# VH-VL binders against Uroporphyrinogen-III synthase (hemD): the designs that were tried, part 31

Target 1, 246 residues: Uroporphyrinogen-III synthase (hemD), of Chlorobaculum parvum (q59335)
Amino acid sequence: MKTVLVTRPKHQAAPFVRELEQYGLSTVVFPTIEIRPVAGWNVPDLTKFAGIFFTSPNSVQFFLKHLLQTAPDELKNLQQTRVWAVGKTTGQDLEKHGVSIEPLPKIADAVNLMADIDPAEIKGQTFLFVRGSLSLGTIPELIAEFGGTCVELTVYENLPPSLEDTQRVKDMLAEGKLDCLSFTSPSTAKNFFEAIGSKELSDSVQIAAIGTTTSGALEKMGIKVDIIPEYFDGPSFAKAIAEALK
Below, E stands for the ipSAE of ESMFold2; O stands for the ipSAE of OpenDDE; V2 stands for 0.75 times the mean of E and O plus 0.25 times the DockQ between their complexes.

## First folded at step 21 (VH-VL; framework fv_durvalumab)

Design w1 (from u4 with light chain R55E; at its last look DockQ between E and O 0.09; V2 from the best seeds 0.00; counts 0 for: pae E 4.4 > 2, placed apart)
Fold by ESMFold2, look of step 21:
Structure w1 (fold): chain C 246 residues (1-246), chain A 121 residues (1-121), chain B 108 residues (1-108)
Amino acid sequence: as target 1 above (246 residues)
Amino acid sequence: EVQLVESGGGLVQPGGSLRLSCAASGFTFSNAWMSWVRQAPGKGLEWVANIKQDGDYKYYVDSVKGRFTISRDNAKNSLYLQMNSLRAEDTAVYYCARDFLDWYIGYFDYWGQGTLVTVSS
Amino acid sequence: EIVLTQSPGTLSLSPGERATLSCRASESIDSDYLAWYQQKPGQAPRLLIYYASYEATGIPDRFSGSGSGTDFTLTISRLEPEDFAVYYCQQYYESPRTFGQGTKVEIK
């Protein structure tokens, strides 16, 4: 019996799982797209930081939501401090709240953002990095390299598969027990490979993408797509997978 | 070019019935999910119902379930909405829309001009 | 069911100005399953954006979408006379699909 990995939350996956099972396929549900706010943090005194970094629209949105709810007076302190955003979307969200941002990097990544900052401005200074649970450590590492201190504040997290579930999926891949990985959006694919930590797959594992937007994202990651349905709906996707796995 | 043309709207009393039609052209109708979306005068949009390419899956918003029936005739490139037991809150412009399902839910990439349904005494 | 709240209700601007329209979801939309539509008076809606940030075919470059989670933004970088309309967001993350109440962009 061939086994299909499903990357949607359990509730959203249920009709797809039933259809795959009706075709005689087994399934493993490994959700990769849930994001939740982190509870239990307090807005720090923003005046103690030489600057603040945001690398995601999510970090901006969850930080500001909590700030406006619990410490609204700190908004004016945010508006009076140096703020960096990696990309246009993150910068737009900040500007919506009256926050001036430093010039955007020409290439929207943390390395290029930090390259535009004089290291002398970082030495001996303390910065705030507002992040998600899976954000890369590039900004803290470069701040430390330049002699600064970086305080990290996690404001959102994935609802991750457990470490046990992640290891189980890795083991199943290594043992040849997963025949198909199915992806229904660019983020399901991106988050899956981020969780697994490798883009290397056995040739025996087939990759299914629900449509051209998702397959395009996989191709940009260097992942060949084997299965794309004629119609980009759930019933047609299940049928295409079943026909390909026979 | 994609065209969707609705008809069958009009004035009806509460408890009455109407049948809406949508004539499709400029694309392979039998390859597409189709939806009805409505807009009360001066108000926002509300999805009403959709139907799979061959008609074997039909979905409805809860407020119309049991009262409205979506159907299609692929030989005639036509989509239908049978509306029974009409209520004042059903008053709206009804749009025929091509439904791009991603998974089991989707967005609407082409819309007709709409047909007005008025339910009043 | 997910409620979408758009702000402002009305945005009065002149041609050439930047418009920023907000859509807030009552629950997190984890995979950016959000669309934006434009509706001119007496006309049907037109798709502008899907997956929160992907432009539909034939949509001018001045339209862009951003955001994730609960907060989403439609930006018109430089308003043209034909852009004065009502704009709706729509989520397709959970059934039933729901729309925001609209933001009217009007000439000042």
Scores: ipSAE 0.089, ipTM 0.535, lowest interface PAE 4.4, mean pLDDT 87
Fold by OpenDDE, look of step 21:
Structure w1 (fold): chain C 246 residues (1-246), chain A 121 residues (1-121), chain B 108 residues (1-108)
Amino acid sequence: as target 1 above (246 residues)
Amino acid sequence: EVQLVESGGGLVQPGGSLRLSCAASGFTFSNAWMSWVRQAPGKGLEWVANIKQDGDYKYYVDSVKGRFTISRDNAKNSLYLQMNSLRAEDTAVYYCARDFLDWYIGYFDYWGQGTLVTVSS
Amino acid sequence: EIVLTQSPGTLSLSPGERATLSCRASESIDSDYLAWYQQKPGQAPRLLIYYASYEATGIPDRFSGSGSGTDFTLTISRLEPEDFAVYYCQQYYESPRTFGQGTKVEIK
């Protein structure tokens, strides 16, 4: 059985993996960027905050997941707290958990969200901003500007591959356990080889790119591309890989 | 030349229904993900729904879930959007667009000229 | 959802000048899954840039895209009369796909 390395982000890898497996291929998922929950944070006393801000579905998901696991009683407090969401999806996800949200801004951005809040309501008050590691600081900055205090709670982070996972891939390559490396964007290609630290590959390993743009990026890196699908989409890409590995 | 031509737009009362169609030509329609994107008058763009080549996967923006249904007929090179329980906020020009580099999400390399849907009492 | 904020709202320039448009994401867009579109009045959007920095087929060289993470830029090196339009950025990193609110490039 042939093995394909999947470098798509973790949240996008599953459909592609399933497609590859339908062709009888084994897969190893190696996201070049990973979204991980932050460990070690405690759900604060939510009653201490005048309001809570969420700016992404991920922030809602990771926050509530941890809350329900470690402090389920705080859900009621959350449901009784003023909550602001940036974007319809984020808001709807909160509502699914019984959380009432403040009106969404007409223009879905942090600046306009804050513009809809009376500065007098912010002054002297403490807010919680549930965020990811790479979230913008717009909300904290504006809260501070209006004379409030913003406590930032990072609940998830975007990270490069771990050293351990990277070493696993290196070992698999060295042992000939990978038959194909698949790339779905120029960045996945760049990040992969940056993580691996080497562009030296066995001739037995086929390189697959989802399209000519990705292929071009690989070629600029001195990597020969062996597989490009006729149509640049996931299912077609999987089919092309399967056909090439027969 | 790739062409996408929308039709079916018009005036409808709140709670009403409308079915949009998109006729595709100039490419192998059955090999492409397709999307609907809408634009309220004087406003920005909002992705509405998309559908896989074989129709096995359909995705929707949350605001239209349960009300809108995307479908396609590859034999007729046609994309459809059945819109039920229409609301005033659904008023927009609806564009048919071809997805590229897509597994359930991508960018849109070709667009139709759009069809206007007006929901008003 | 990822929120894209474009700036400025309106950019008033003369033909021949350089235009710099910003698109900021509420969180990091990995793999540079960002596209730019041009829309003229009464017309459908036209794809300009994909993967943040790659020009679509048929797009003049004066259009270029740059950026990564949360900050992206569309540059028009020398504005032509036909370049005055509204420009939108769009991410396809996370569902639902979202657009910026647009930047209008108008003639001074």
Scores: ipSAE 0.451, ipTM 0.766, lowest interface PAE 1.5, mean pLDDT 92
ESMFold2 (binder alone), look of step 21: mean pLDDT 92; pTM 0.936

Design w2 (from v4 with light chain I29V R55L; at its last look DockQ between E and O 0.03; V2 from the best seeds 0.00; counts 0 for: pae E 6.2 > 2, grease 19.8 > 18.9, placed apart)
Fold by OpenDDE, look of step 21:
Formats: C-alpha cells, sequence, structure tokens
Structure w2 (fold): chain C 246 residues (1-246), chain A 121 residues (1-121), chain B 108 residues (1-108)
C-alpha cells in the first residue's frame, strides 16, 4: 500500500484523506501550520469582567473546552456575563453553550463591533478578550482608548510542526515509508521544506502539487514535481495521485 | 473567451420564489466548480453557494440554508439558483462565478455581470 | 467565520501615486488562501491576486500582493486612471468564504 503525506491543516485534511483512502492509499497528515491549545492558563473569575470578547470560532472552542475541563462552574458565570462576538459563526458557537451574546455588528469587524458599544460603558471597566496568538489587537486598543482595561487571554496558537512530528516525517522519508508528498499551496511547500530542513529526497518519493502555481513554487525551490492534476481541486488531486502511484 | 451570463432576476414579494440561471461558455463547464455570489446595493460581496462539477457536493452560506438550492445542468452549460422564502435581506445583485483551485472552496477567476433580485412588498 | 477588515475605507489619491490597501483577518489565514478583487461601478468583480501574492492572468504588474497570517496588503505601485475602483479581499482558507468590506480608491 502506498503512503501519501498530506500537508494541509488538520481541520482541513480530513476531506482529502478520505478521498485518498477511497483509492486504497494510506495517509500521513503533517500540517505545516498547527493550531494548538495554549497550555498553562487558568480560567479567570469571569464575574470580575464587565464583558467578554470573542473574535473567532477557534477562540470559543479552545476557551470552552478548557473551561469545561478545568472550571466547569464558570460556565454559569459566562452565561451571565455580557459577551460580544465579532461574527455570526462565533456567536452561534457561543449560543450552543447557552451563552447569550450582544447584538452582532452590522459589519462584522472589531471596529464596528466596538462602535456599537457606548464608550461610557467601557470607561473604568475591565473586559476579557479571549484570543489566539495571532489575533488582532483592535479590541484591546479601542478599550484602552475609551478608558477601559482589557485582559487578554490567549487560548490557542498557530505554530510550525513540532520537532517530534518533523522527526517522524524525516524518519519515514529515510526509511522509504512515504511514496508521495502532496502540497496544496505554495505556502505548504515552503513551510514543509523549512521544517524538514532539507530538500534532499529519494527518487522513490513522488512530489504532487495541486496546481501549476504550487508546482511553480516547488520548482523554484529546486524540487521536481511529478504529479499535477488535470483540474485543481481536491478530488481531482487525489485521483491524480492515485493514478500515479499505481 | 470565458463568458457567464446570469438571468432570472426581478422584483418579488417577501416569501416569494425566484429561479436564477447562468449560461456558461468559453470553457468546459462540466469540469468547473461554480458559485453564486451576491452583493446588496451599495454593500460588499457575500458568497452564497457553490456546487461541484457533478453536483455531488453543494455548500451554502448559513443564511440561505433550507431556502436556496444550487443546481447545474452540464449538458446545457447552465448553473441555477432556486430561491424560496425570499426575504428583504436577499435583495442583491447575484453573480455567477467560476471557482478556481476549489478545495470545496476557492477563489473566483471569472464572474458574470450579475442579475438583480429585489425583494420588496 | 473569518472576518476580514479592510483599511482605509476610502483612499483618495492622484494618478501616478502609490496605493497601499490593508486587509486584516480575525484569525490566521493559513496557506495564504487570500485573493484580491477589483470592482468598478456597474461591473462585476475582477480577480487581481490569489495566494496572497500571485498575479492573476492579464493583470498589470503594477498590482502586487503581500502578507501572511492576519495581515495582507494590496499595492498599486503607480495608479492609472482605470485603477480607481473598489477593492475587496477574500479568504478561502475556511468555509464560509468571506470578503472584506472593501476599500474605495478614488481620485483626489
Amino acid sequence: as target 1 above (246 residues)
Amino acid sequence: EVQLVESGGGLVQPGGSLRLSCAASGFTFSNAWMSWVRQAPGKGLEWVANIKQDGDYKYYVDSVKGRFTISRDNAKNSLYLQMNSLRAEDTAVYYCARDFLDWYIGYFDYWGQGTLVTVSS
Amino acid sequence: EIVLTQSPGTLSLSPGERATLSCRASESVDDDYLAWYQQKPGQAPRLLIYYASYLATGIPDRFSGSGSGTDFTLTISRLEPEDFAVYYCQQYYESPRTFGQGTKVEIK
């Protein structure tokens, strides 16, 4: 059985993995960027905050997951606190947990969200901003501007592959356990080889690119591309890989 | 030359129904993911729905789920959007667009000129 | 959903000047799954940039895209009269696909 490396993020890899498996291929998922929970944070006393801001579904997911695991009693406090969500999906995810949200802004961005809040409600008050590591600082900045205090709680982060996972892939390559490396964007190609630290590959490993743009990026890196689908979509890409590995 | 031509727009009362069509030419229609994107008057763009080449996959923005149905007839090089239970907020120019590099989602490399749908009492 | 915020809302410039447009995401748009479009009044959007920095076919090289993660930029090195329009960024990293609210580049 042939093995294909999938470099898509974990939450985006499943559909592709399924397609590949339908063709009888094995897969190894190796995201070049991982979304990970931040370790070591404690759920604060939510009653101390005048309100809580969420700007992404991930912030809701990781926050609530940790809350339910470590401080389930705080859920009630969350449900009794004013909560702002920047977008519909974020809001819906909060509502699924019984959290009442303030009205969504007409335009779904942090600036417009803050514009809907009376500055007098912010002045002298302390708010919690549940965020990712790369989240924008718009909300904290505006809160500060209005004379409030914003406590930022980072609950997830975007990171490169771990050393351990990278070493696993290196070992698999060295042992000939990978038959194809698949790339779905120029970024995945770049990030992969940066993580691996080498562009030296066995001739037995086929390189697959989702399209000509990705292929071009690989070629600029000195990597020969062996597989490009006729049409640049997931199912076609999987089919092309399967046909090439027969 | 790639061409997408929308039709079927018009004035409809709230709760009413309308069916949009898009005629495609200049490319192998059956090989392309297709989308509908709408733009309310004076507002930004909103993706509405997309459909796989063979129609096996259909995706919708949440606000139209259960009301809108995307479909296609590859033999006729046509894309459709059946809109039921129309609301005032559905008022928009509806664009037919070709998806590119679609991993069930992608960017839009070609657009029609759009057809206006007005939902008003 | 990923929320894209464009700035400024309006950019007033003269022909020949450099235009810099920003698109910020509420969360990281990984794999550079970001596109830019141009829309003129009464017309459909036109694709300019994909994968954050790749120029679409037929687009003049005075247009360029850069950025990663949560911060993306569209640059027009020297504005031509035909470049005055509304510009939209769009992410296709996760469903639903979302657009920024747009930046209007108008003549000063």
Scores: ipSAE 0.670, ipTM 0.863, lowest interface PAE 0.8, mean pLDDT 93
Fold by ESMFold2, look of step 21:
Structure w2 (fold): chain C 246 residues (1-246), chain A 121 residues (1-121), chain B 108 residues (1-108)
Amino acid sequence: as target 1 above (246 residues)
Amino acid sequence: EVQLVESGGGLVQPGGSLRLSCAASGFTFSNAWMSWVRQAPGKGLEWVANIKQDGDYKYYVDSVKGRFTISRDNAKNSLYLQMNSLRAEDTAVYYCARDFLDWYIGYFDYWGQGTLVTVSS
Amino acid sequence: EIVLTQSPGTLSLSPGERATLSCRASESVDDDYLAWYQQKPGQAPRLLIYYASYLATGIPDRFSGSGSGTDFTLTISRLEPEDFAVYYCQQYYESPRTFGQGTKVEIK
């Protein structure tokens, strides 16, 4: 039976684990981005912003959950504000709450999202960036470059993998007990290799990336990607892995 | 506004066949997983099948595997269910539903009004 | 397969009263992977709640969802005439997706 390492947080990994097991694969869950809500922030007056940016489904989920629990009347203000989402999943989560989003970028990353915005729309304006503790600074930096102001709101934080879990994965790699490493974001990949402390892998270990942004990050690290699904959904990813390991 | 309109239901004898259709509008059909969900008269709901955006992956409840085939035509914004070897227990209203997956499994955010399939002699 | 058992089977109440509907799972379901639907006579189901507690687009705030693990609740804070219907819970934690058998909310 082939074994797939899953790097997504445990809660988010459960449906994927079930799919892989239904294909006859075994799984090891090793979250390389474990997250928790940040406490103590208040929903700001959303009418003060010319626009709001979300670059992750996590930032949408934690922001909206807190907004609906503590300031539900601000949802109307969010619905009246320009909102950008980097990817399809992030945008769909917002649309479920009646939030209109600006057109999605052709390539789902912050650079391409910002490239579609006229710099004249940014100058002298104030924007909100809803982020995690490890989110890249691309959006704030570009807003500042174009003469705007970016207020950053951190709604979740990342936890590193435990030393105990890390040693377990190292042992499994050395013993040939992992057949595939699966990655769903640049951060999952980066944190994995930082944790194990080595980019050296047996040729028998297959590397799976959910999409081109993740595979690009792995290639920049010198890691060859063996498996990329046609569509960047969880089900498409599981199927691609199962087909490659058969 | 999202609209899903089913057709093709009717009366059929056991062992017979029917083909259900669902016409979709108000969203980009090719970007969504689609499902069929059924409801036997006076009974609850049962998920039947779903199909990926490009049609390459299809999943079925065990009771219909080998008898039913889900398909889609993205150029026509249409979803289909080919139902073969029909049995009395297949009698139900069949709903077309937009399937929102959170990774692999999900919920149904829009439903059609359904089409009735009756299997009896 | 996860079996969802709803209680009560029938809930007889008057307009203006609070309705509390229960959904119990045979195995643990994360509270983010449960949905609630309303079905009026002769109509298709309508999504009310997803991810256990999030209100669907266009659903009034008198509807709320709560719970975790094996026990989930749909609450209607003040019943209105249009709320007398059958309500279904649905889990999307384990394949195949399953629905509860329904709770009918009827006028007393």
Scores: ipSAE 0.015, ipTM 0.447, lowest interface PAE 6.2, mean pLDDT 86
ESMFold2 (binder alone), look of step 21: mean pLDDT 92; pTM 0.938

Design w3 (from v4 with light chain I29V R55E; at its last look DockQ between E and O 0.12; V2 from the best seeds 0.00; counts 0 for: placed apart)
Fold by OpenDDE, look of step 21:
Structure w3 (fold): chain C 246 residues (1-246), chain A 121 residues (1-121), chain B 108 residues (1-108)
Amino acid sequence: as target 1 above (246 residues)
Amino acid sequence: EVQLVESGGGLVQPGGSLRLSCAASGFTFSNAWMSWVRQAPGKGLEWVANIKQDGDYKYYVDSVKGRFTISRDNAKNSLYLQMNSLRAEDTAVYYCARDFLDWYIGYFDYWGQGTLVTVSS
Amino acid sequence: EIVLTQSPGTLSLSPGERATLSCRASESVDDDYLAWYQQKPGQAPRLLIYYASYEATGIPDRFSGSGSGTDFTLTISRLEPEDFAVYYCQQYYESPRTFGQGTKVEIK
């Protein structure tokens, strides 16, 4: 059985993995960027905050997951606190947990969200901003501008592959356990080889790119591309890989 | 030359129904993911729905789920959007667009000129 | 959903000047799954940039895209009269696909 490395993010890899498996291929998922929970934070006393801001579904998921695991009693406090969500999906995810949200802004961005809040409600008050490591600082900045205090709580982060996972892939390559490396964007190609630290590959390893743009990026890196689908979509890509590995 | 031509737009009362069509030419229609994108007057762009080449996958923005149905006829090189239970907020120019370069989502490399749908009492 | 915020809302410039448009995401748009479009009044959007920095076919060299993560930029090195329009960024990293609210580039 042939093995294909999938470099898509974990949350987006499943459909492609399933497609590949339908062709009788094995898969190894190796995201070049991982979303990970931040370790070591404690759920604060939510009653101390005049309100809580969420600007992404990930912030909701990681926050609530940790809350339910470590401080389940705080859920009630969350449900009793004013909560702002920047977008519909974020809001819906909060509502699924019984959290009432303030009205969504007509235009879904942090600036417009803050514009809907009376500055008098912010002045002298302390708010919690649940965020990712790369989240924009718009909310804290505007809170400060209005004379409030914003406590930022980073609950997840975007990181390169771990050393352990990277080493595993290196070992698999060295042992000939990978038959194909698949890339779905120029960035995945770049990030992969940066993580691996080498562009030296066995001739037995096939390189697959979802399209000519990705292929061009690989070629620019000195990596020969072996597989490009006729049509640049996931199902076609999987089919092309399967046909090439027969 | 790739061409997408929308039709079927018009004035409809709230709660009414309308069916949009998009005629495609200049490329192998049956090989492309297709989308509908709408733009309310004087507003930005909003993706509405998309459909896989063979129609096996259909995706919708939440606000239209249960009301809108995307479909296609590859033999006729046509994309459709059946819109039921129309609301005032559905008022927009509806664009037919070709999807490119992803599993079920991507960017839109070609657009039609759009057809206006006005929902008003 | 990923929220894209464009700035400024309006950019008033003269022909020949450099235009810099910003698109900020509420969360990281990984794999550079970001596109830019140009829309003129009464017309459909036109694809300019994909994968954050790759120019679409037929797009003049004066258009360029850059950025990663949460911060993306569209640059028009020297504005031509035909470049005055509304520009939209769009992410296709996460469903649903979302657009920025647009930046209008107008003649000063």
Scores: ipSAE 0.661, ipTM 0.857, lowest interface PAE 0.8, mean pLDDT 93
Fold by ESMFold2, look of step 21:
Structure w3 (fold): chain C 246 residues (1-246), chain A 121 residues (1-121), chain B 108 residues (1-108)
Amino acid sequence: as target 1 above (246 residues)
Amino acid sequence: EVQLVESGGGLVQPGGSLRLSCAASGFTFSNAWMSWVRQAPGKGLEWVANIKQDGDYKYYVDSVKGRFTISRDNAKNSLYLQMNSLRAEDTAVYYCARDFLDWYIGYFDYWGQGTLVTVSS
Amino acid sequence: EIVLTQSPGTLSLSPGERATLSCRASESVDDDYLAWYQQKPGQAPRLLIYYASYEATGIPDRFSGSGSGTDFTLTISRLEPEDFAVYYCQQYYESPRTFGQGTKVEIK
């Protein structure tokens, strides 16, 4: 009986687990994308910043939720400040709240976003970076390199899998007890390999990606993808996995 | 422009049967999950059933399981609902809807105008 | 299954007024898997909002959605004559997907 690792939160994993079990497969649920808000921060005086950076839809959503609950008048200040967003979804979320954003980078990452900013606009200026607990330090490092100051505000945390569950998955991999690793977003894959601490996998382990965005992220990590469904929904993903493992 | 046109509604006695049809145009029908959603007179909306792109997976609300069968013909861009053993509580306007699944469930981004089914003696 | 309770049942307002419609879930609707629909008399529902706060294509910017967890809100910032309709929320977090019972927005 073949076993599939499921990386979505347990509540969202349930219908997928049931369907895989109906195909005669076993499952191990190992969530890698659970998020929680960070408590205890306050919205800073936004008029003190020359600009604000957001690198994730999560950073926008948690920041704005707290702003609207505790300091709603600061929304006007946000709307009057230069704001950068890394990607389309992050930018769209900001624009829906009346926030004008600077041009999006062609490639949705911090390096490309910062490459489009004239260093002279950064020198001697103070910026706010609204981030998650695992966000990369690229923006603060480049701001400092260009002679600016970056204030970092962490508004959400990524919850890694427990050490006990992580060790269990490592043991199952070493013992050949996992036949397929399934990923439904770039984050599920990235967080999995960070938790495991190794990209080395037995040739017998099949890698399933729900769609081309996820498979592209895996390939950039040097992980070959074996299974991609015809359609990018849960039932199609379960079917593709079941067909490949039979 | 997406268009969904339902037909086949009418008056039927309890225990009777009807087959509803929905003609789709303005999108690639075979790439979409499709749903039926109903609305009893003067009441709210209830999801009834949906069907996968290739027709091999079907889901139903519990109240219609064993009585209703959803199906599709992708060559004709058509969605169907076979309704058997009809009851008075099945009286509703039945809407054909394009079903956008995020993962396992989703929302309905386009709707037809509906067809009325009345179950009465 | 998740029961959605909308309030008020009827909201009587004049054109130009702000409308605020509530949708409360019996269990948490995580990841904002909530949609809003408008239904005018004798017509099919039309999608307004998905993911709790994202506006569907062609929806006027006077419509906005907010909320998370168990409490969700549809706001119409300035009512227009064409906005008098019934509004439904719908969750797509757990099967079976369910709708609220509706809020009728009518002319005072």
Scores: ipSAE 0.418, ipTM 0.715, lowest interface PAE 1.7, mean pLDDT 89
ESMFold2 (binder alone), look of step 21: mean pLDDT 92; pTM 0.936

